# VH-VL binders against q9umr5: the designs that were tried, part 303

Target 1, 268 residues: q9umr5
Amino acid sequence: SYKPVIVVHGLFDSSYSFRHLLEYINETHPGTVVTVLDLFDGRESLRPLWEQVQGFREAVVPIMAKAPQGVHLICYSQGGLVCRALLSVMDDHNVDSFISLSSPQMGQYGDTDYLKWLFPTSMRSNLYRICYSPWGQEFSICNYWHDPHHDDLYLNASSFLALINGERDHPNATVWRKNFLRVGHLVLIGGPDDGVITPWQSSFFGFYDANETVLEMEEQLVYLRDSFGLKTLLARGAIVRCPMAGISHTAWHSNRTLYETCIEPWLS
Below, E stands for the ipSAE of ESMFold2; O stands for the ipSAE of OpenDDE; V2 stands for 0.75 times the mean of E and O plus 0.25 times the DockQ between their complexes.

## First folded at step 12 (VH-VL)

Design pi55 (framework fv_nofazinlimab; at its last look DockQ between E and O 0.81; V2 from the best seeds 0.81)
Fold by OpenDDE, look of step 13:
Structure pi55 (fold): chain C 268 residues (1-268), chain A 122 residues (1-122), chain B 112 residues (1-112)
Amino acid sequence: as target 1 above (268 residues)
Amino acid sequence: QVQLVQSGAEVKKPGSSVKVSCKASGGTFSDYAISWVRQAPGQGLEYLGYIIPIFGTANYNEKFKGRVTITADKSTSTAYMELSSLRSEDTAVYYCARGSIDSYGYEPFDYWGQGTMVTVSS
Amino acid sequence: DVVMTQSPLSLPVTLGQPASISCRSSQSLVYSDGNTYLYWFQQRPGQSPRRLIYKVSNRDSGVPDRFSGSGSGTDFTLKISRVEAEDVGVYYCMQGTKWPFTFGQGTKLEIK
């Protein structure tokens, strides 16, 4: 039998968005038990990410317990960060494939059309002022806001991304790295036509330097220092990168070609 | 000059709802957080919650979760605080306040509204 | 929740004399960025609160230099070097480090 699949949605999203994905999985892998977690939907997805991590943890623990052979995680957009954090804090998870579906794994610093109402051009350059304050850190968006021009503020004020990345020292860094390394495969999915994740390379742990030049994963300090295990995972062949063009952010979970190419191979 | 002008005094029955407005002028609205604080007669200050208009959602003190709704209309630079299931204990002056940005970052409560008295009585 | 405890709650002062208000938090107010988000507010009779001090010791514009804030960690103090008639009112400390943000009980300053 196929391993159970757990799906975690993204910002301003809900379980309903994954109806096509469910169809694809049922068609190609009949009998698969797929659970789309219906937590923190809509505006509730703006709750602090650690709060979300706790809520989702309570939901996945029973599922994992009933699947001794392991489970797969499909985590979309903001959900990808939630899942990475889950795998970091859980010392007993049994995740085989962690599929990060167009997630801002290295953070967000964008003002795309999709988020224009939320991040206008003028806002992008100034959002650090409120996001890196106690007031801002109560919202999920600020938990992974990564301003390349204010790295000091990010490193010190980010209450989520900087921690799970091991970019700021904390007492759980070693344990979280150990826990995350329990994953069988890390499948990174994203693409240049996403239109939301900015830069889109963030889905592959790429990100801006101080000049807003995009550097790849292997050039990132988190990789070079192996702060949460990326270098180790890559070395043992556990990282899969699946870029795809022509897919908008809201279509990653409803594209058949993408599913067959980037998701399905890792559900067996 | 930044100004916050709140709606007028309200008298409400127990069990009803009240919605107080806070209109901001003289500065940028969307980039700041609007905080709501109340003060019962002769009592101290209590933080209800705050909204960051650009995010479109609020963070609430759990003490008031389920009864307080804070919203913002960017087009009119107006924030709202709605309190439902009113009780006599909700009788208070309700204040809105806006923060400012300086060289060190965001600082809340630099500007205050004049307050709105809400009286809940049978 | 972080409990903010002010002392004294009532502060009668002679004009021209100094005043001191203490604010103690139940836990450290140092945020991850190294800042301490402790604020002092003044509320004159019949008026809205007014911020005097932000982040422990920074005076807002227009605040007389006779007001000063100090402290660290869990212990903070607001001092008025020479009390004036216009200083009559209630003073509140507030922590903005941990949600929910909380106020002290207030200290009522009166002229003897």
Scores: ipSAE 0.870, ipTM 0.947, lowest interface PAE 0.6, mean pLDDT 94
Fold by ESMFold2-Fast, scan of step 12:
Structure pi55 (fold): chain C 268 residues (1-268), chain A 122 residues (1-122), chain B 112 residues (1-112)
Amino acid sequence: as target 1 above (268 residues)
Amino acid sequence: QVQLVQSGAEVKKPGSSVKVSCKASGGTFSDYAISWVRQAPGQGLEYLGYIIPIFGTANYNEKFKGRVTITADKSTSTAYMELSSLRSEDTAVYYCARGSIDSYGYEPFDYWGQGTMVTVSS
Amino acid sequence: DVVMTQSPLSLPVTLGQPASISCRSSQSLVYSDGNTYLYWFQQRPGQSPRRLIYKVSNRDSGVPDRFSGSGSGTDFTLKISRVEAEDVGVYYCMQGTKWPFTFGQGTKLEIK
């Protein structure tokens, strides 16, 4: 009776991270078929995002085909970007709720504790040098690295995020927009105490300007131009914003109050 | 001055594995990317893969995926290339080469190692 | 994969005369950032390759002025204005625009 749920993990992650989420879903929606995709686990999560999109697409096609009433996506951290692209490239997806758990939808720019672990000798101000090259663009983190002080390099060199956000032209942009707009609900979740996603408002399509002042979604050119359908979705009443304080990056998929408030209502 | 020094020549049997080292001196190891390229006797150059040490992982040419592993040890400023399931066609000189990250961005192959001859024979 | 084709494969040249090597790619090498990731390398007998030219036309420090690179899109040229004895070796072009990065088959420059 409940639509199947497909879960896509994040950077350096695997299906094991979602054991609490699965418990919550089983308690509130017993009988739900939940598939946590075991692709691009651990270090493989650094593979280029377009490669990950292709692999996840192959995995979700048969699941969607078996569920004519639709499916829900729960996509965590980097996984939210994979799901963004998936919804754009699939001409026939039947996703009802796309639930984005603390995903850097406008990109990442920050030396948080987690990124400092990943880049111990590089500060946030220097990553643009390698990321905005063909060499760097073969790594997922560089695909959504968005340096607000080198926005011209981001716009021109990003092989993934700038394209799916419609910030740079792509031949398929019109089709991608049409496909993305088929989604029933876009549920955005994130919060100020995440500690990894920088700025945290990136999870809600906000981002830094050149002075590192955060501009919210409605002030972004991608929204104002309706480049991939955010303005249309918001007008349709299809965007849900669910910010929550007090939750660290690795706790979004294991906090019961977060689940009950932000996720549970969107699992039909 | 920057130098890349590779390990010495190896003779291996078919089906075995070889691990070649490339020690970087001069500069900060994590500010570079290290590429691995091979050259069969009398033949051209072929790109195996590269590692960006700050990411802790490598990107591999699909032709060698599953057989090649590139790693980096930041504490010793040493990159490694391991090739398994060796065949006679893997007989080649294996080169490591550095790419620099500077104020103008990234440029590959500014310094090359001296090469390591790997011979695969029965 | 992007195929890189060099011509000629063998280039006999008289000392002091000019030499020209062509490199053609199966696809445009212009990256989305407007840069063309085309490189030229020299390999002297028994030595490691060394980079001569990066991004089509930029000469590396220490590379003599007699070497120059030019071209656009899919057609590229390396020119040596006055060949010297130490220029003997094999020259390779490489594209770094699309992974996997690929080399031309090489051009052997010899003194005749």
Scores: ipSAE 0.799, ipTM 0.913, lowest interface PAE 1.0, mean pLDDT 91
Fold by ESMFold2, look of step 13:
Structure pi55 (fold): chain C 268 residues (1-268), chain A 122 residues (1-122), chain B 112 residues (1-112)
Amino acid sequence: as target 1 above (268 residues)
Amino acid sequence: QVQLVQSGAEVKKPGSSVKVSCKASGGTFSDYAISWVRQAPGQGLEYLGYIIPIFGTANYNEKFKGRVTITADKSTSTAYMELSSLRSEDTAVYYCARGSIDSYGYEPFDYWGQGTMVTVSS
Amino acid sequence: DVVMTQSPLSLPVTLGQPASISCRSSQSLVYSDGNTYLYWFQQRPGQSPRRLIYKVSNRDSGVPDRFSGSGSGTDFTLKISRVEAEDVGVYYCMQGTKWPFTFGQGTKLEIK
């Protein structure tokens, strides 16, 4: 009776990471068909995001076809960017709830615990030099790296984030906006103790200005211009913001209170 | 000044593997692309792939059908290229190369290793 | 893959005379950032390649000013205003716009 749920994982991740989330869904919504997509695991999660979008698209098509009344997406970390691009490129998606679980929706600019684990030395001020080149854009981290001190390089060199945000003109911008707007609800989840997403407000479409002052979603040009539909969705009452303190980046999908508060209500 | 020093020449049998090293000195290592190209005797250049050591993974030219593995060790500033299932057509000089960075960003292939001859015979 | 086609493949030149090498790509090399990632390399006999020109027309440090690069879109040229004996070798163009990045087949410059 419940809509199927499709789960998309993040960087260096696998389907096993979601075992507790699956348990919670089974307890509260018995009989729900949950598919955790097992693609681009481990180091394959560093492949270009457009390649990942294509692979995940191929995996979701049959699931959506078998569920004409709709599906839900739960998309974690980097996976939330994959899912947002998916909603833009699919003119026939039937997603009701898009649940974005601590995803860097406006990009990443962080020398944080997660980044320190991947990069033994601080690199945030230097990474723009290789990320904003064809060599760097072949890696997923560079596809959403957003250096607020080199915004012109970001706007021109980003092969992914600047395009799905509608920050750079391209032939598909109008179609992508139309497709994204067919989502029923956009559920934004994140919090100040995440420790990886930087700024953590990126999970709510907030981001730094040139002084590293966080501007919230409603202050962003992409919102004000309604470049991909955020202003339209908010006016429809379709954006749900569910911040929660005290949760580290790896714990979002294994916290029962977070599930009950922010996820459960949207799994119709 | 950046210098790239490669391991010595190798003679290998068909079906075996070779691992060539490329040690960088005189500069930073982790946030540059370290590229591998090869040149068969009397032939042109072929790009095998590259690694950006800070990401810990490589981007490969698929024409080598999964036979090439590129790694890096940041603690020793050394990159490695391993080619498996060797064939006589893999006989070539193998080069590593590193880029440079200025205020405009990254540029490839500024510094080249001396080359490593790999001969596959018998 | 982007195919890079050089012409001529063999270029005998009289000392002191100009030389010109053409490189054509199968698609535009203009990247989204407005840059054109087209490079020229020189390989002297028995040596490693050396970068001469980056991003179409920018001469590397230590490269003599008799070398120049030009072109746009899909058509590019390397010129040597006065060929000297030390210029003997093979010249390669390379594109860095679309992975896999690819080289031209090379132009062998020889003194007549």
Scores: ipSAE 0.747, ipTM 0.891, lowest interface PAE 1.3, mean pLDDT 90
ESMFold2 (binder alone), look of step 13: mean pLDDT 89; pTM 0.908

Design pi56 (framework fv_nofazinlimab)
Fold by ESMFold2-Fast, scan of step 12:
Structure pi56 (fold): chain C 268 residues (1-268), chain A 122 residues (1-122), chain B 112 residues (1-112)
Amino acid sequence: as target 1 above (268 residues)
Amino acid sequence: QVQLVQSGAEVKKPGSSVKVSCKASGGTFSDYAISWVRQAPGQGLEYLGYIIPIFGTANYNEKFKGRVTITADKSTSTAYMELSSLRSEDTAVYYCARGSYGSYGYEPFDYWGQGTMVTVSS
Amino acid sequence: DVVMTQSPLSLPVTLGQPASISCRSSQSLVYSDGNTYLYWFQQRPGQSPRRLIYKVSNRDSGVPDRFSGSGSGTDFTLKISRVEAEDVGVYYCMQGTKWPFTFGQGTKLEIK
């Protein structure tokens, strides 16, 4: 009876991280077929996002084909960007709810304690140097690194995010917009205590201007120009915003209250 | 002052593996990407892969079909290239080289190691 | 993969005369940022390669001004205005625009 659910994990993550989410879904929607995709796990999550989109596309096609009433996507962190591109490149997807769990939809620009563990120096101001090059664009994190102090470099060098957001022209933009607009609901989840996604409002299509002042979705050129359909979706009543305080980045998929408030209502 | 020093020559049997090291001195190790390139006797240069140490993983040329692994140890400022399932055609000089992060972008191969001869023979 | 083709493969030159090496790519090397990621390397006998030119025409520090790079799109040239004995070696072009990054086959410069 319930539509199948497909789960796409995030950076340095794997299917194992979703054991609590699976438990919650089974409790509230018993009999739901949930597939957590075991692709690009761990360090493989650093492979270019277009490569990940291709791999996940191949995995979701048979699942969607077996579900004529539609499917739901739950896409965590970086996985939310994979799902954004997936919905744009598939001419025939039947996704009802696209649930984006704390995903950097407008990009990432921030020094997290996580990144500082790799090297004890500020990463934020210097990543543009490598990311905005052919070398850097072969790594997923660079595909959505969005330095607001080097916006021209981001616009010209990003091989992924600038294209799917319609911030730089692409021959397929019109088709990508048409395909994305087929989605039933876009459910955006995130919050100020995430500690990884910076700015946290990126999960809601907000982002820094050149002075690091956050401008919300409705102030973004991407929204105002309706580049991939956000303005159309909002007018249709298809965008759901569900912010929640007190949740750290690794807890979005294992918090019962978050699940009941933001996810459960969109699983039909 | 910047220098890349590689480990010494190796003679390996077919089917074994080899691990070549590249120790960086001078400059900040974390600020540079390290590339690995090989050259068979009398042949041209071939790109194996490269690592950006801050990400803790590498990008590989698919030609090496899962046989190559590139790693970096920031505590010793050393990058490694391991090649498994060795064949006679893997006989080559293996080079490490760094790239620099400049104000106007990334530039590869500003400094090279001295090279490590790996000979595969039975 | 982007194929890099050099010509000539063997270049005998009289000392003091100019030398010119061509490099052609199977696809445009202009990246989306407007930069062309084309590089030239010199390898003297028994030595590691060294970078001479980055991004088509920019000479590295310490590289003599008799070396120059030029070109655009798919056609590139390395010129040596007056060949000296120390220039003997193999010269390689490389593209860094599209992974996997690829080298030309090399041009061996020899004194006649």
Scores: ipSAE 0.798, ipTM 0.906, lowest interface PAE 1.0, mean pLDDT 90

Design pi57 (framework fv_nofazinlimab)
Fold by ESMFold2-Fast, scan of step 12:
Structure pi57 (fold): chain C 268 residues (1-268), chain A 122 residues (1-122), chain B 112 residues (1-112)
Amino acid sequence: as target 1 above (268 residues)
Amino acid sequence: QVQLVQSGAEVKKPGSSVKVSCKASGGTFSDYAISWVRQAPGQGLEYLGYIIPIFGTANYNEKFKGRVTITADKSTSTAYMELSSLRSEDTAVYYCARGSYNSYGYEPFDYWGQGTMVTVSS
Amino acid sequence: DVVMTQSPLSLPVTLGQPASISCRSSQSLVYSDGNTYLYWFQQRPGQSPRRLIYKVSNRDSGVPDRFSGSGSGTDFTLKISRVEAEDVGVYYCMQGTKWPFTFGQGTKLEIK
């Protein structure tokens, strides 16, 4: 009766992280078939995002084929970018709700805890040097690294995010937009206390300008140009924004109030 | 000044594995990609793979995937290349090399190790 | 994989004369950032390779100005305006535009 749910994890993560989410779903929607994809776990999450998209695509095709009524995606952190690309490259997806759980949809420009001891005061300002090269683009972090002080390098060198966001031209852009627009609902979740996603508004398609002032989704060129369909989805009433304070990055999938407020309503 | 110092020559039997080390000095180990390339006697250069130590994982040439493992120990500024299931065709000098940054961006192979001869008897 | 083809494979030259080495790629080496990730290396007998040229035409520090690189797209040239005895060795081109990164076969420069 309930549509199946497919869960895609984030950076340095695995299926184990979602045990609480599965408990919540079972309590409110008993009988829901939930598949947490056990691919690109741990350090394998650093593989290029296009490689991850291919692997996850192979895993979701049979699940979608068995569910003609549709499926829901819950995609956490980096996993939200994998799901963005899946929705664009699959010309036959049947996704109803795409629930993006604190994912850096416009990119990341901030230190993570694991890198702080190597570059304590300037790590984020230096990562562009390796990331915007063919060497760096073979790692997932660099695929969505978006340095607002080197936006020209990001636009020209990003092999993933700049392309799926339509920030740089691609031969498949028109087909990718058409495919993405088939989604029923785009549910965006994030918040100011995340502590990892920087700026946190990236989860809602906001991002820094060159002065590190955050511009919201409606002020972004990708929205104004409708590069991959955000303006069309918003006009259709298909975008849901669910910000919540008080939740750290690793707690989005294990907070009951967050689940009840932002996720549960979209699991038909 | 930057130096890459590799471990000494190895003679191995077919079917065994070899692990070559590359110790970096004179700079920040984690800042750069460290590449491994090999050269069979009288032959050209082949790219095995590379690691960016700050990310903690490596990228491998598909030709060697499943047999090559590249790791880095940031605390000792040492990169390692391990090649398993050795055959006579793996007889080669194995080089580590790192890149650097300049006004044009990242550039690979500005510093090379001295090379490690690995001989697989047959 | 991008195939890198060098010619000639053997290059005997007289001291003081110019030498030219060609490198052709099976695909354009222009990356999305507009840069061309084409490199030239020199390997003297018994030594590790050393980088001479990065990104088509930029000479490394310490490399004499008699070495120059040029080219675009798929066709590249390394030129030595006046060959000296110390230039004996094998020269390799390499592309870093598309993984896996690949080298040419090498050109052996010898004094005749």
Scores: ipSAE 0.760, ipTM 0.894, lowest interface PAE 1.2, mean pLDDT 90

Design pi58 (framework fv_nofazinlimab)
Fold by ESMFold2-Fast, scan of step 12:
Structure pi58 (fold): chain C 268 residues (1-268), chain A 122 residues (1-122), chain B 112 residues (1-112)
Amino acid sequence: as target 1 above (268 residues)
Amino acid sequence: QVQLVQSGAEVKKPGSSVKVSCKASGGTFSDYAISWVRQAPGQGLEYLGYIIPIFGTANYNEKFKGRVTITADKSTSTAYMELSSLRSEDTAVYYCARGSYTSYGYEPFDYWGQGTMVTVSS
Amino acid sequence: DVVMTQSPLSLPVTLGQPASISCRSSQSLVYSDGNTYLYWFQQRPGQSPRRLIYKVSNRDSGVPDRFSGSGSGTDFTLKISRVEAEDVGVYYCMQGTKWPFTFGQGTKLEIK
């Protein structure tokens, strides 16, 4: 009688990517109902994150309604940001474990290793120019692009991440915090060999300062101000940190050791 | 220095599709929004959609969603706009345009193509 | 969608006299970054449009200083201090604050 698991994929991804994860869950927790949401697949993953949140919200409502004992979320890469927002905007969610699988929770500033030829150094340093505009904010990657050299532009122009992290004020911030705090466990997973999420510590709410020195979660203003509940969750013992070396970005959902160490213990 | 050159005029039958090209020369291509707008004879401007080539996908005005596809080929610095299920009311000059960067950020429509007349008639 | 309303739609002006075009938006065009994404374009007969003004009041390179933009929030104006023969054409405002980005109906400027 395991709680159902809802899986949300990442950028340029689809439900097919989770076939190994489903095998692992079936082996260790037989009978678990796992729903991998096949919304915003492939290039549709570049749609604005608020649009994706609305679509995923509509898909998760009936699943949560059928599981009065609660559900678990496993949210990969960009999908972790979608789930962050779902937990904030849903005043009736019953999520026990939110498992954030190498997601850029404080944002992204860096090249994609496997697409490096498409993301030269000049592109990284100049993406802020298009991203922090209404044109750029219609694409998901720009919704969480966080240039540490133009933090003022990020804070003012980000239509998604700066708002959901409480870095810029929003009328719904108090309600979003209340809703997010209903989560049972926030399980953060990531590692130094990811090669895509930059800095990799973004998966643990760490991020670059203006000198590209990584400051960890407890040094972030969002934590210190408890803007959306991280400090409260940590004090309650509800934050789990599970870093693992040797795992590339596309392997988080298909590594057995990672699953057994970081995911399996949280699938009651 | 930046110049946008579009493909030539097209005459199409109702129900067919048309694909207009927009080749950029001078400057960089990949990190700018390439916009497509149209203008029916004697009428105003209407925004179809735009692509930022580095992301490899486009954003479309809902009015045209399902009929318009905007693509880009970074190797040839060429953007394309394809419109399907053509109707007589799609008769218009189709423009591609690219923005520029200023101290205020991204500004659209600094450079325009010459326009491509698409006529839909039986 | 944000509706952009221009007035007048037809503007006959005497050569050498000033001209003024109004553009009003159904919603504030101030983006969260404090910028106002309001643009003015000129389209001469038989030509592609040309951007004159970006972000309310910033004149593009090569645009004569007789053109000026002003306004805030929902009310914007393009002024030509002294109309010249080459100014004949249609003028469009555009908002880029909220997708889908929308144009005004256009104002046709003619010499009377």
Scores: ipSAE 0.798, ipTM 0.912, lowest interface PAE 1.1, mean pLDDT 92

Design pi59 (framework fv_nofazinlimab)
Fold by ESMFold2-Fast, scan of step 12:
Structure pi59 (fold): chain C 268 residues (1-268), chain A 122 residues (1-122), chain B 112 residues (1-112)
Amino acid sequence: as target 1 above (268 residues)
Amino acid sequence: QVQLVQSGAEVKKPGSSVKVSCKASGGTFSDYAISWVRQAPGQGLEYLGYIIPIFGTANYNEKFKGRVTITADKSTSTAYMELSSLRSEDTAVYYCARGSYPSYGYEPFDYWGQGTMVTVSS
Amino acid sequence: DVVMTQSPLSLPVTLGQPASISCRSSQSLVYSDGNTYLYWFQQRPGQSPRRLIYKVSNRDSGVPDRFSGSGSGTDFTLKISRVEAEDVGVYYCMQGTKWPFTFGQGTKLEIK
């Protein structure tokens, strides 16, 4: 039978968003046990990412324990960062495929059409003032705010992303790297028409330099130094990159072509 | 010039609610937190809570949780503090204060409103 | 909650002489970013509080250099090198490291 699938939602989201994804999985892999985690829904998705990681960890432990042949993770948007941390902090995870669905793996820098009501366009250059403070770091979105013009502040103040990506030292870094490397496949999905994730290449571990020129994963210091295992995974053939144009941020979990091309092949 | 201008004094009966406004000018309202602090006559400062307008999120001192609500209207650059189930012990001057977020982080209470006297009596 | 304790609570001082106010916290105020979020405020009679010092020792713009802050961990001091008549008022310390933010009881500085 098929390995169970655990789904982790994104910012201001809930389990309801995945109804089409569940239909697709049932059609192609009938009998798959799919658990969409109903934690940190709506405004609770703004809670600090380390708090969310602890809550999701408690929920996934019994699911993983009941599936000795392994599980798959499908993690959408902000949820992909939660799953990144889960793979690092769990020394006994049995995740085969980690499917990161348009998640800002290197961070976010942009006022988007989706979040325009939250972030006026003129504020992206000033958001570092609030995000890189103790108050700002109590909000999930600030945990992965990565201002390329204030990289020194990001490195010093980020309580989550800079640590999990090995951009700043942490006592647990060696163990986190070892744990992350247990994953069978890292499936990265995203695209230029997302409209929310900025730069969209963040979903593929690319990001802006100080001139807002995107440098791809292989040009990042975290990759070159193999800080948490990306270079090792790529060398093993364990990283899958599946970019697709024409898909907006809220459509990644409800597009059949995307599912058949990028997700279905990795659900065993 | 940054200024915080509060609404005028209020006299309320026990059990009623009061809503105090704090209008910001001379700065980008949405970039900063707005905190509320009260001071009973002749007493010290007591922290009520804050709002971060860009996220629409507020946090409250547990002592007042359930009675205080802090909101913000970005279109008018105005923050509000509403306190319900008023008691005589709620008689105080209520201040709004802005946190500054310099490039190296949050620094609260860099600018204060003039204060709003709320008197609770029968 | 972090308890902030000030001493003395009443500080009569002669014009031109130095004044010193102590503030002690029940827990360390060092945040995970390595900064210490301790603040000092002045409230003149009938006026709103005014921030004098942020992060232990940094003086706000427009605050005279006769005011200085120092300390670490749980013990902090506000010093006025030469008290002027305009310094009369109540001084408060505040911590911003842990929720909820808390103030000391206040120190009333009066001219002898």
Scores: ipSAE 0.006, ipTM 0.514, lowest interface PAE 8.8, mean pLDDT 87

